VHH binders against Vitellogenin-6 (vit-6). Designs and how they scored, part 30

Target 1, 176 residues: Vitellogenin-6 (vit-6), of Caenorhabditis elegans (p18948r1340to1515)
Amino acid sequence: ANCVVKSTKINTFDQVAYRNQFTPCYSVLAKDCGSEKSEPRFVVLMKKINEKKEWKNVKVVYGENEIEMYKTEEGLICRVNGEEIEYQPESEIEKKQYNIIWLNKNTLKFDSDDVTVQFDGVNARIHLSALYRNQQCGLCGHYDNEKETEFYDAENQENTIPKFAKSYLYKDSKCN
Below, E stands for the ipSAE of ESMFold2; O stands for the ipSAE of OpenDDE; V2 stands for 0.75 times the mean of E and O plus 0.25 times the DockQ between their complexes.

## First folded at step 22 (VHH; framework vhh_8fcz_2)

Design T5 (from R1 with F104Y; at its last look DockQ between E and O 0.56; V2 from the best seeds 0.00; counts 0 for: pae O 3.7 > 2)
Fold by OpenDDE, look of step 22:
Structure T5 (fold): chain B 176 residues (1-176), chain A 124 residues (1-124)
Amino acid sequence: as target 1 above (176 residues)
Amino acid sequence: QVQLVESGGGLVQPGGSLRLSCAASGFTFRSYDMNWVRQPPGKGLEWVSGISKSGDSTTYADSVEGRFTIIRDNDKKMVYLQMTSLKTEDTAVYYCAREKYYDYETGTYAMDVEGQGTQVTVSS
């Protein structure tokens, strides 16, 4: 299933469209919310970094790696565990590193067995394995093939869209 | 360089069968969904079939559903299209195409990379 983020519009895994106003704080787009796991297998986060241009920052936490992708005036930047990964055409890569593929200078693809994230600095496409049906949560909705349960918050309670969105704000030392 | 090379096309009679092959190179094959598209004479490109990167999901156009089968071998970097019960309207140049991507500017899906194509002609 695919979740698409176009500017402020989100089309969820269950194909429900709604608008979300991203903030300078990360929101959880998609997360492994399986109850049997001590730690999520993956987390996809997104925040707004430029109001005028609607530039965004996407962070993917996968295993021990943290992949950060964000738009700058110089192009799309990718960092893995804080280290910048230089652009390299796919045809010149012998082995995929950190599950990162440069589709072009302005489009990056994170590709894993569990989740795929394509990002161009403003828009994103998240593809999730069918194995996570009924096991994921985030702004991309409940991947359960039910449109009626799409706006359940992190506690699995039905809410308005604003409350739903607020429930998936990522809380850290910088964002309370 | 990214390359897709189709083969297996030919002339067959209606009701016949044909198997197309596509050899991929120059990219991380298992990271992409693969597709078959075709261009009938005098018409535009039309999507025929798709297969997920893992091979666990397949989709077909209504016009070929039940007659065509798409499969892939990630170790060999191959994708195949088994065509059965061929019809005259199946006559086209068939292309192997890499993953559909969402074009955010146009708001539609587009094909990424295509091969040179292989001619399939169904005629009595």
Scores: ipSAE 0.035, ipTM 0.479, lowest interface PAE 3.7, mean pLDDT 89
Fold by ESMFold2, look of step 22:
Structure T5 (fold): chain B 176 residues (1-176), chain A 124 residues (1-124)
Amino acid sequence: as target 1 above (176 residues)
Amino acid sequence: QVQLVESGGGLVQPGGSLRLSCAASGFTFRSYDMNWVRQPPGKGLEWVSGISKSGDSTTYADSVEGRFTIIRDNDKKMVYLQMTSLKTEDTAVYYCAREKYYDYETGTYAMDVEGQGTQVTVSS
């Protein structure tokens, strides 16, 4: 299943489209919500980073790792646990729990068995394996093949679209 | 550099079988969905079949469903197309192709068709 996130539009895993406006605070696009574990296996976050441009920052939290992807005046940047990785022409990479692949100078791919994120600095495409049916939540919906439940909030309550979107703001020290 | 090398084509009679192979190199094969496309004589490319990066999901064009089987081996970096019940309409040059990225502007997937292809000819 795919969720496609554009500047003002989100097409969810269940093919429901709605308008959304990102803020300078992270919103949860998709996360592991169906595990009996207390900590989700992955979280995909997005925020707006420029008032005049449609530039976004995407953060993937995968296990103990943080991967940030964002656009700058100098191009698309990727940081893994704070360390910038450089553009490299595509080559064979040894399998890890995840890989970061430059599809071209303007497009990055976070690749794992659980979640795949393609990001170009403005738009994101999130792909989940079928194992996450009924186990995911966020602005990308619930991946349950039911359009009526797409706007259930973080407490699984049905809401209007604006309240649904606010329920997935990621709270941190700068965004209370 | 990305390389896709097709082989296994040949001349067969209608109702016959062939197995096509595609050897991939120069990229992280296990991270990409793969496809077979074909070019019939004097025509453009036609999509034939696709397989997800894990191999768990396969898709087929209506014209080949039930007759062709796509398979991948991520350890060997190979894609195969097992073709049975071949028809004269299956005559074409067959290429394997990598689904590289989702194009947000067109809403479609960009594919790499890099190989020389392998000729399949089905005639009596």
Scores: ipSAE 0.406, ipTM 0.731, lowest interface PAE 3.0, mean pLDDT 83
ESMFold2 (binder alone), look of step 22: mean pLDDT 83; pTM 0.824

Design T6 (from R1 with E105D; at its last look DockQ between E and O 0.58; V2 from the best seeds 0.00; counts 0 for: pae E 2.4 > 2)
Fold by ESMFold2, look of step 22:
Structure T6 (fold): chain B 176 residues (1-176), chain A 124 residues (1-124)
Amino acid sequence: as target 1 above (176 residues)
Amino acid sequence: QVQLVESGGGLVQPGGSLRLSCAASGFTFRSYDMNWVRQPPGKGLEWVSGISKSGDSTTYADSVEGRFTIIRDNDKKMVYLQMTSLKTEDTAVYYCAREKYYDFDTGTYAMDVEGQGTQVTVSS
């Protein structure tokens, strides 16, 4: 299953396309919404760098790890738990539960058995294991092969596209 | 340095069977979807089959579905193509290919075809 997230368009895991406007506040693209756990195994977040640019920041929370990927004037940056990983040609950073791969100078991949995120500084492609069928929520939809329920919000209510998108805004002290 | 080494080709009669192998090195094999592509005589490359990085999903071109089976072994860093009920149309050089990235503009996948390939010839 793939979700393709472009600057103003999202094509969900269930093949539903809609327009979305990112802000400098994080939105949830995809997360583990399994009913058995209070803590998701992963969360994939995206925001604009600022109001002026279409450059994005992607954050992947995976277990106890936080991976940030974003584009800057100096190029594409990856931080793992706050520490920058420098680009080297053909470089890969392998951990027991995940891998970080520079596919080229302008494209990163976070890879795990649960979720894979390819990011080029503006666009993201998210792949989920079939194990997350019916256990996924976010702007990428619910991964349930049903188009009628794609726009159920974070409280699981069907809404207009703008209200659906607002419900997945990640709240913190700077964003309400 | 990415390296893909294909083997197992040969000359067979129609209806015969072959198993192709691909040994991979120089990259984190378990993180990539893998594919077989082929080049028939005097033609361009055509896609044959693909397998997801975990091995839980396989896909096939219509012309080979039901006759070919793609398999991977992540511990040994190997991809296989089990071919049965071979036809003269299956004559080609077969290459192992690694998925590279998704192209956001075209909606297609870029792939690496690095090896020398292995020749499969189906004739009486």
Scores: ipSAE 0.378, ipTM 0.663, lowest interface PAE 2.4, mean pLDDT 82
Fold by OpenDDE, look of step 22:
Structure T6 (fold): chain B 176 residues (1-176), chain A 124 residues (1-124)
Amino acid sequence: as target 1 above (176 residues)
Amino acid sequence: QVQLVESGGGLVQPGGSLRLSCAASGFTFRSYDMNWVRQPPGKGLEWVSGISKSGDSTTYADSVEGRFTIIRDNDKKMVYLQMTSLKTEDTAVYYCAREKYYDFDTGTYAMDVEGQGTQVTVSS
């Protein structure tokens, strides 16, 4: 299944479209919400970093790695565990370093067995393995083939879209 | 440099079989879905078949469904198209193409690299 974030419009895994106003605080786009796991297998976060240009920052937490992708005036930047990964053209390297693929200078792709994230600094596409059907949560919906449950919050309560969105704000020392 | 090289085309009679091969190099092959497309004489490019990165999923155009089979070998960086029950309307230049990215503007996947193509002619 695919979730697409285009500017402020989100098309969920279950193909429900709605608008979300991203903030300077991270929102959970997609997360492994398996019931009996100590830690999620993956988390995809997004926040706005430039209001006028709709530039965003995407963070992918996958295993022990934290991948951060964000748009600057100089181009798209990728950091893995805080270390910048420079642009590299495609190569025949079989082992992908940190699951990162530069599609071009302005588009990155995180590609894992569980989740794929394509990001160009403004828009993002998340592809999720079918294994996570009924196992994921976030702004991308519940991935349960039910459109009626799309705006259940993190506590599985039906809410308005604003409350739904708020429920998936990432809380840290700087936000909430 | 990214490169796709098709081979295996030729002249066959209707009802015959042909196996096309595509050799990939210059990119991480297993990271891309692969496709076959074809261009019949005097017509535009049309999609024929696709195969997922892992090879677990395959898709076909209605016109070739049940007759063509797409296969890939990620270790060898090869993609194949087994064609059976060939028809005269299958005559075309066949191209191997990789699916690179999702186009946010069009809402579709884009293929950015094609090979030089291989001619398939089905004629009695």
Scores: ipSAE 0.408, ipTM 0.788, lowest interface PAE 1.0, mean pLDDT 90
ESMFold2 (binder alone), look of step 22: mean pLDDT 83; pTM 0.821

## First folded at step 23 (VHH; framework vhh_8fcz_2)

Design U1 (from T4 with A33D; at its last read DockQ between E and O 0.75; V2 from the best seeds 0.75)
Fold by OpenDDE, fold request of step 24:
Structure U1 (fold): chain B 176 residues (1-176), chain A 124 residues (1-124)
Amino acid sequence: as target 1 above (176 residues)
Amino acid sequence: QVQLVESGGGLVQPGGSLRLSCAASGFIFRSYDMNWVRQPPGKGLEWVSGISKSGDSTTYADSVEGRFTIIRDNDKKMVYLQMTSLKTEDTAVYYCAREKYYDFETGTYAMDVEGQGTQVTVSS
């Protein structure tokens, strides 16, 4: 299943379209919300970093790794655990847990068995394994093939869209 | 450099079978969905079949559904197309194609057709 974020428009895994006003605080787009796990296998976060151009920052937390991708005037930047990864053309070099692929100078792809994220600085496409059906939560919806439950929060409570969006704001010392 | 090398084509009679192969190199194979497309004589490219990066999902054009099977081997970096019950209208040059990226503007995948293709001719 695929979730597409185009500027302020989100098309969820269950193919429900709605608008979300991203903020300078991270929102959870997709997350492993399996109840039996102490830590989620993955989290995909997004925040707005430019009001006029709708530039975004996307953070993927995958295990102990943090992959950050964001748009600048000079181009798309990628950081892994705080270290900047320079543009490299495609190769066959494969990492064990995940891969970061520069599709071009302005488009990145995070790829793993669990989640794939394509990002161009404004838009993102998230693909989840079917194994995460009914295990997913975030702005990309519940991923349960039920459109009626699309705006359920992590506690399975129905919300208005604004409340739904607010429920998936990432809370840290700088936000909320 | 991205390379896709198709093979396995040939001349067969209607009702016959062929197995096409595609050898991929130059990119992380397991990170991409793969497809087969074909170009019949005097016609443009048409999509035939697709397979997800994990191999868990497959799709087929209506014209080949039930007759063709797409398979991939990520360890060998291979994509296959098993063709059965071949028809004269299946005559074409067959290419394997990588879904390189999702185009946010068009809402479709950009596909790379890099190989020379393999000729399949179905004739009595």
Scores: ipSAE 0.866, ipTM 0.921, lowest interface PAE 0.5, mean pLDDT 94
Fold by ESMFold2, fold request of step 24:
Structure U1 (fold): chain B 176 residues (1-176), chain A 124 residues (1-124)
Amino acid sequence: as target 1 above (176 residues)
Amino acid sequence: QVQLVESGGGLVQPGGSLRLSCAASGFIFRSYDMNWVRQPPGKGLEWVSGISKSGDSTTYADSVEGRFTIIRDNDKKMVYLQMTSLKTEDTAVYYCAREKYYDFETGTYAMDVEGQGTQVTVSS
């Protein structure tokens, strides 16, 4: 299943398209919503970072790791737990938990068994394992093959698209 | 350097079988969906079959469904195409292709076709 996220348009895991405006506050694109008592296995977040350009920041929280990808005047940047990862040509060296892959100088891929995120500084594509069917939530929908319930909010209540989008703002001290 | 090396082609009679192999190197093989494409004589490339990175999902062109089986081995970094009930219209050079990235402008996937291919010829 794929969710394609552009600056003003989202095509969900269930092939429903709608318009969305990102803000300087993080929104949840996709997250593991399968267990109430355990921490999510992953969370994918996106925010806008430049008013003149459609630049975005994507954050992937995966297990104990925080991966940030964002565009700057110097190019696309990736940080893992605060440490910048330099551009490297592809190699066959791999890790078991996840891999960070430069598909080219302007495109990054976070890859794991659970979630894959491709990001070019403006647009993102999120792919989920079929194991997360009915176990994911966010702006990318619920991955439940039901278009009518695609816009249920974070409390699983049906809403209009604007209320649906607001329900997935990532709350912190300055964004609520 | 991404490298895809196809093998296993040959001359076979109609109704016969072949198994094509593709050895991959230079990239994290298990992170990518893989495909077979082919080029019949005097024609452009056409898609034959695809397999997801985990191997749990396979797809086939209508012309080969039921006759061809795509298989991958992530430990050996191999993808295979098991071909049966071969027909003369299956004659082509077969290439292994990596699905590299989603192109946000076109809405399609970019594929790497890096190898020399392997010739399959089906004739009496």
Scores: ipSAE 0.660, ipTM 0.837, lowest interface PAE 1.2, mean pLDDT 84
ESMFold2, look of step 23: ipSAE 0.457; ipTM 0.722
ESMFold2 (binder alone), look of step 23: mean pLDDT 84; pTM 0.828
OpenDDE, look of step 23: ipSAE 0.836; ipTM 0.911
ESMFold2, fold request of step 24: ipSAE 0.446, 0.467; ipTM 0.710, 0.726
ESMFold2 (binder alone), fold request of step 24: mean pLDDT 83, 83, 83; pTM 0.830, 0.823, 0.822
OpenDDE, fold request of step 24: ipSAE 0.862, 0.862; ipTM 0.927, 0.922
ESMFold2, last read: ipSAE 0.428, 0.648, 0.437; ipTM 0.698, 0.834, 0.705
ESMFold2 (binder alone), last read: mean pLDDT 83, 83, 83; pTM 0.828, 0.818, 0.821
OpenDDE, last read: ipSAE 0.832, 0.835, 0.862; ipTM 0.913, 0.912, 0.926

Design U2 (from Q3 with T28I; at its last look DockQ between E and O 0.86; V2 from the best seeds 0.00; counts 0 for: pae E 2.1 > 2)
Fold by OpenDDE, look of step 23:
Structure U2 (fold): chain B 176 residues (1-176), chain A 124 residues (1-124)
Amino acid sequence: as target 1 above (176 residues)
Amino acid sequence: QVQLVESGGGLVQPGGSLRLSCAASGFIFRSYDMNWVRQPPGKGLEWVSGISKSGDSTTYADSVEGRFTIIRDNDKKMVYLQMTSLKTEDTAVYYCARERYYDFETGTYAMDVEGQGTQVTVSS
């Protein structure tokens, strides 16, 4: 299943389309919410990084790894666990549990068995393994083939779209 | 350098079978969905089949559904196309194609056709 974020438009895994205004605070696009795990297998976060442009920052937390991708005037920047990976044409970085693939100077792909994220600084496509059916939560919906439950918040309560979106704001020391 | 090398084509009679192979190298094979496309004589490229990077999902063109089977081996970096009940209309040069990226503007996937293809001719 695929979730597409194009500017402010989100097409969820269950093919529901809606608008979300991203903020300078991270929102959870997709997250492993399947089991009472101590830590989710993955989290895909997105935030807006400027007000004038629709540039965004995407953070993928995959196990203990953190992959950050964000748009700059020079292209996309990718950081793995805080270390920048410099762009090289046709560059593919193979890690133990995931891969980082530079599709071009402005497009990056995070690839794992669980989740794939393609990001071009403004738009993102998240591919989720079928293993996460009914185990997904975030702005990309529940991935349960039920459109009626698409806007259930993080507490599995039906809500308006704004409340739904707010419920998936990532709370950290800087936000919320 | 990305390389895709197709093989297994040949001349067969209608109703016959062929198994095509594609050897991939030069990229992280397991990170890409793979496809077979074909080019019939005098026609453009036509999508035939696709397989997800994990191999868990397969798709087929209506014209080949039920007759063709796409398989991949990530360890060997191979993609296969088992063709059965071949028809004269299946005559084409067959290529394996890497699904490289999603185009946000068009909403479609960009595929790389890098190989020389393998000729499949179905004729009585």
Scores: ipSAE 0.832, ipTM 0.910, lowest interface PAE 0.5, mean pLDDT 94
Fold by ESMFold2, look of step 23:
Structure U2 (fold): chain B 176 residues (1-176), chain A 124 residues (1-124)
Amino acid sequence: as target 1 above (176 residues)
Amino acid sequence: QVQLVESGGGLVQPGGSLRLSCAASGFIFRSYDMNWVRQPPGKGLEWVSGISKSGDSTTYADSVEGRFTIIRDNDKKMVYLQMTSLKTEDTAVYYCARERYYDFETGTYAMDVEGQGTQVTVSS
């Protein structure tokens, strides 16, 4: 399944398209909602970082790792646990639980067995394995082959699109 | 250096079967969706089948669905195409292809076709 996130449009895992405007606060695009523990196996977050340009910041929380990808005037940046990973043509970085791949100087891929995120500084494509059917939540929907439940919020309540989108804002003292 | 080496083609009668193989090297194989494309005589490339990096999702062109099966083995870095009920229209050079990235402007996938391909000829 794929979710395609453009500047103002999201096409969910269940092929439901809707308009969404990102803010300077993180929104949850996709998250492991089937874990019985307090810690999801992954969380994919996105926020707006420029008022004039459609530049975004994507954060992937995966296990003990935080991967941050964002666009600047000087190019696309990737940080792993705060440390910048420099672009090298055709470079692939293989780690124990995930891989980081520069597809080109303007396109990054975070790859794992659970979730894959392609990001170009503005747009993202999220891919989930079939194992997450009915176990995923976020702005990318529930991945349940059911369009009627796509807008259930983080507490699994059916909502209008604006309320659905607000339910996936990542809470923070500056973004309440 | 990315390398894709196709094999397993040959001459077969209509209704017959073949299994194509693709050996991959020079990249993190398990991180990429893989595809088969083919080039019929005197024509351009056409997409045949795709498989997700984990193997949990497969797709097929309408012309081959129900007859072809795509399989991968991430430990051996191999992609296979099991072909059955072959028709003369399946005659082509078959290539495996690595999916590079999704193009957000066109809504299509960019792919790498690096190998020499393997000839499949279906003739009575």
Scores: ipSAE 0.434, ipTM 0.689, lowest interface PAE 2.1, mean pLDDT 83
ESMFold2 (binder alone), look of step 23: mean pLDDT 84; pTM 0.836

Design U3 (from U1 with I28Y; at its last read DockQ between E and O 0.66; V2 from the best seeds 0.66)
Fold by OpenDDE, fold request of step 24:
Structure U3 (fold): chain B 176 residues (1-176), chain A 124 residues (1-124)
Amino acid sequence: as target 1 above (176 residues)
Amino acid sequence: QVQLVESGGGLVQPGGSLRLSCAASGFYFRSYDMNWVRQPPGKGLEWVSGISKSGDSTTYADSVEGRFTIIRDNDKKMVYLQMTSLKTEDTAVYYCAREKYYDFETGTYAMDVEGQGTQVTVSS
């Protein structure tokens, strides 16, 4: 299934469309929310970094790896575990459990067996393995083929869209 | 460089079967959904079938549903199209195509057709 974040419009895995105003704090777009797992296999985060242009920062946490992608005036910047990956046109960079693909200076793909994220600085497309059906949570919905439960939080409580969005704000030392 | 080499085409009678193969190289095969497209005589390219990068999901055009089967071998970097119950309207040059990226403007996948294709002719 695919979730598309286009500027401020989100089309969830279950094909529900709604508007979300991103903030300077990360929101969880998609996350491995399997109840039997101590640590999520993946987390896809997004925050706004430019108010006027709706530029975004996307962070993919995949195991112990962090892949960060964000928009600049010169193009996208990609960091892997804090180290910048130099732009190479039409390049594929193989890592241990994932690949980073430069499509062009303004389009990147993170690709793994579990999750794929395409990002162009403003928009993102997230593809999840079918293995995560009924195991996923975030702004992209629950991926359970139930539109009625689309705005449930991680505790399966129904919320309004604003409360739903707030429930998936990522809490860290900068944003609490 | 990206290479896609199709093979397995030929001349068959209606109701016959063919198995097409596509050998991929020059890219991380496992990272891409793969497709078969075809170009009938005098017509443009049309989508035939797609398979997810993991092989867990397959899709087919209505015109070939139930008759064609797409499979892939990620270890061998191969994509196959098993065609059965072939019809005259299946006559075309068949190409395998890599889904390179999603186009946010058009809402569609951009596919690379890199190979020369393989001719399939269904005729009595």
Scores: ipSAE 0.841, ipTM 0.923, lowest interface PAE 0.5, mean pLDDT 94
Fold by ESMFold2, fold request of step 24:
Structure U3 (fold): chain B 176 residues (1-176), chain A 124 residues (1-124)
Amino acid sequence: as target 1 above (176 residues)
Amino acid sequence: QVQLVESGGGLVQPGGSLRLSCAASGFYFRSYDMNWVRQPPGKGLEWVSGISKSGDSTTYADSVEGRFTIIRDNDKKMVYLQMTSLKTEDTAVYYCAREKYYDFETGTYAMDVEGQGTQVTVSS
């Protein structure tokens, strides 16, 4: 399934489109929201980073790793656990739990068996394996093939689209 | 360099079978969905079949569904197209293509068609 996230529009995993505005605080795009006893395998977050431009920061939390991708005046940057990864043209690489692939100088891909994220500094495409059917929550919806429940919030209650979007702000002391 | 090398084409009679191969190199094959496209004589490219990066999902153009099977081997970095019940309209140059990235402007996937292709001719 695919979720396409543009500056003001999100097309969810269940093919529901709605308008959204990102803030300087992270919002959850997609998250492993499985049973109480399952630890989240991944979380994909996005925030706006510049008030004058539509530039975004995407963060992927995958296992013990934190991957950040964001645009600057100097180009697209990727950090893994705080360490910057340089642009590398395509080549053969070894299979790992995840890989970071530069599709070109302006487009990155986080690749894993669970989640794939393509990011160009402004827009993101999230792909989930079918294993996460009925286990996903976030601004990209619930991946349950049910359009009527797409806007249930993080507490699984139906809401208007603005309240639904607000429920997926990544809450911490600085962002409420 | 990114390389896709197609092989296995040939001349076959209607109703016959053929298996095409595509050898991939120069990129992380496991991270890309793969496709077969074809170019019939005097026409543009048309999509034939696709397979997800894990190999667990396949799709087919209506014209070939039920007759063609796409397969991949991620360890050998190969894509195959098993063709059966071939028809004269299947005559084309067949190319292996990878889905490189989603184009946010057009809403479509950009595809790499890098190889020389392999000719399939179905004629009595």
Scores: ipSAE 0.641, ipTM 0.826, lowest interface PAE 1.2, mean pLDDT 84
ESMFold2, look of step 23: ipSAE 0.513; ipTM 0.740
ESMFold2 (binder alone), look of step 23: mean pLDDT 84; pTM 0.830
OpenDDE, look of step 23: ipSAE 0.790; ipTM 0.908
ESMFold2, fold request of step 24: ipSAE 0.626, 0.595; ipTM 0.815, 0.801
ESMFold2 (binder alone), fold request of step 24: mean pLDDT 83, 83, 83; pTM 0.823, 0.821, 0.824
OpenDDE, fold request of step 24: ipSAE 0.836, 0.830; ipTM 0.909, 0.927
ESMFold2, last read: ipSAE 0.437, 0.493, 0.457; ipTM 0.686, 0.736, 0.691
ESMFold2 (binder alone), last read: mean pLDDT 83, 83, 82; pTM 0.824, 0.822, 0.811
OpenDDE, last read: ipSAE 0.825, 0.827, 0.840; ipTM 0.915, 0.913, 0.926

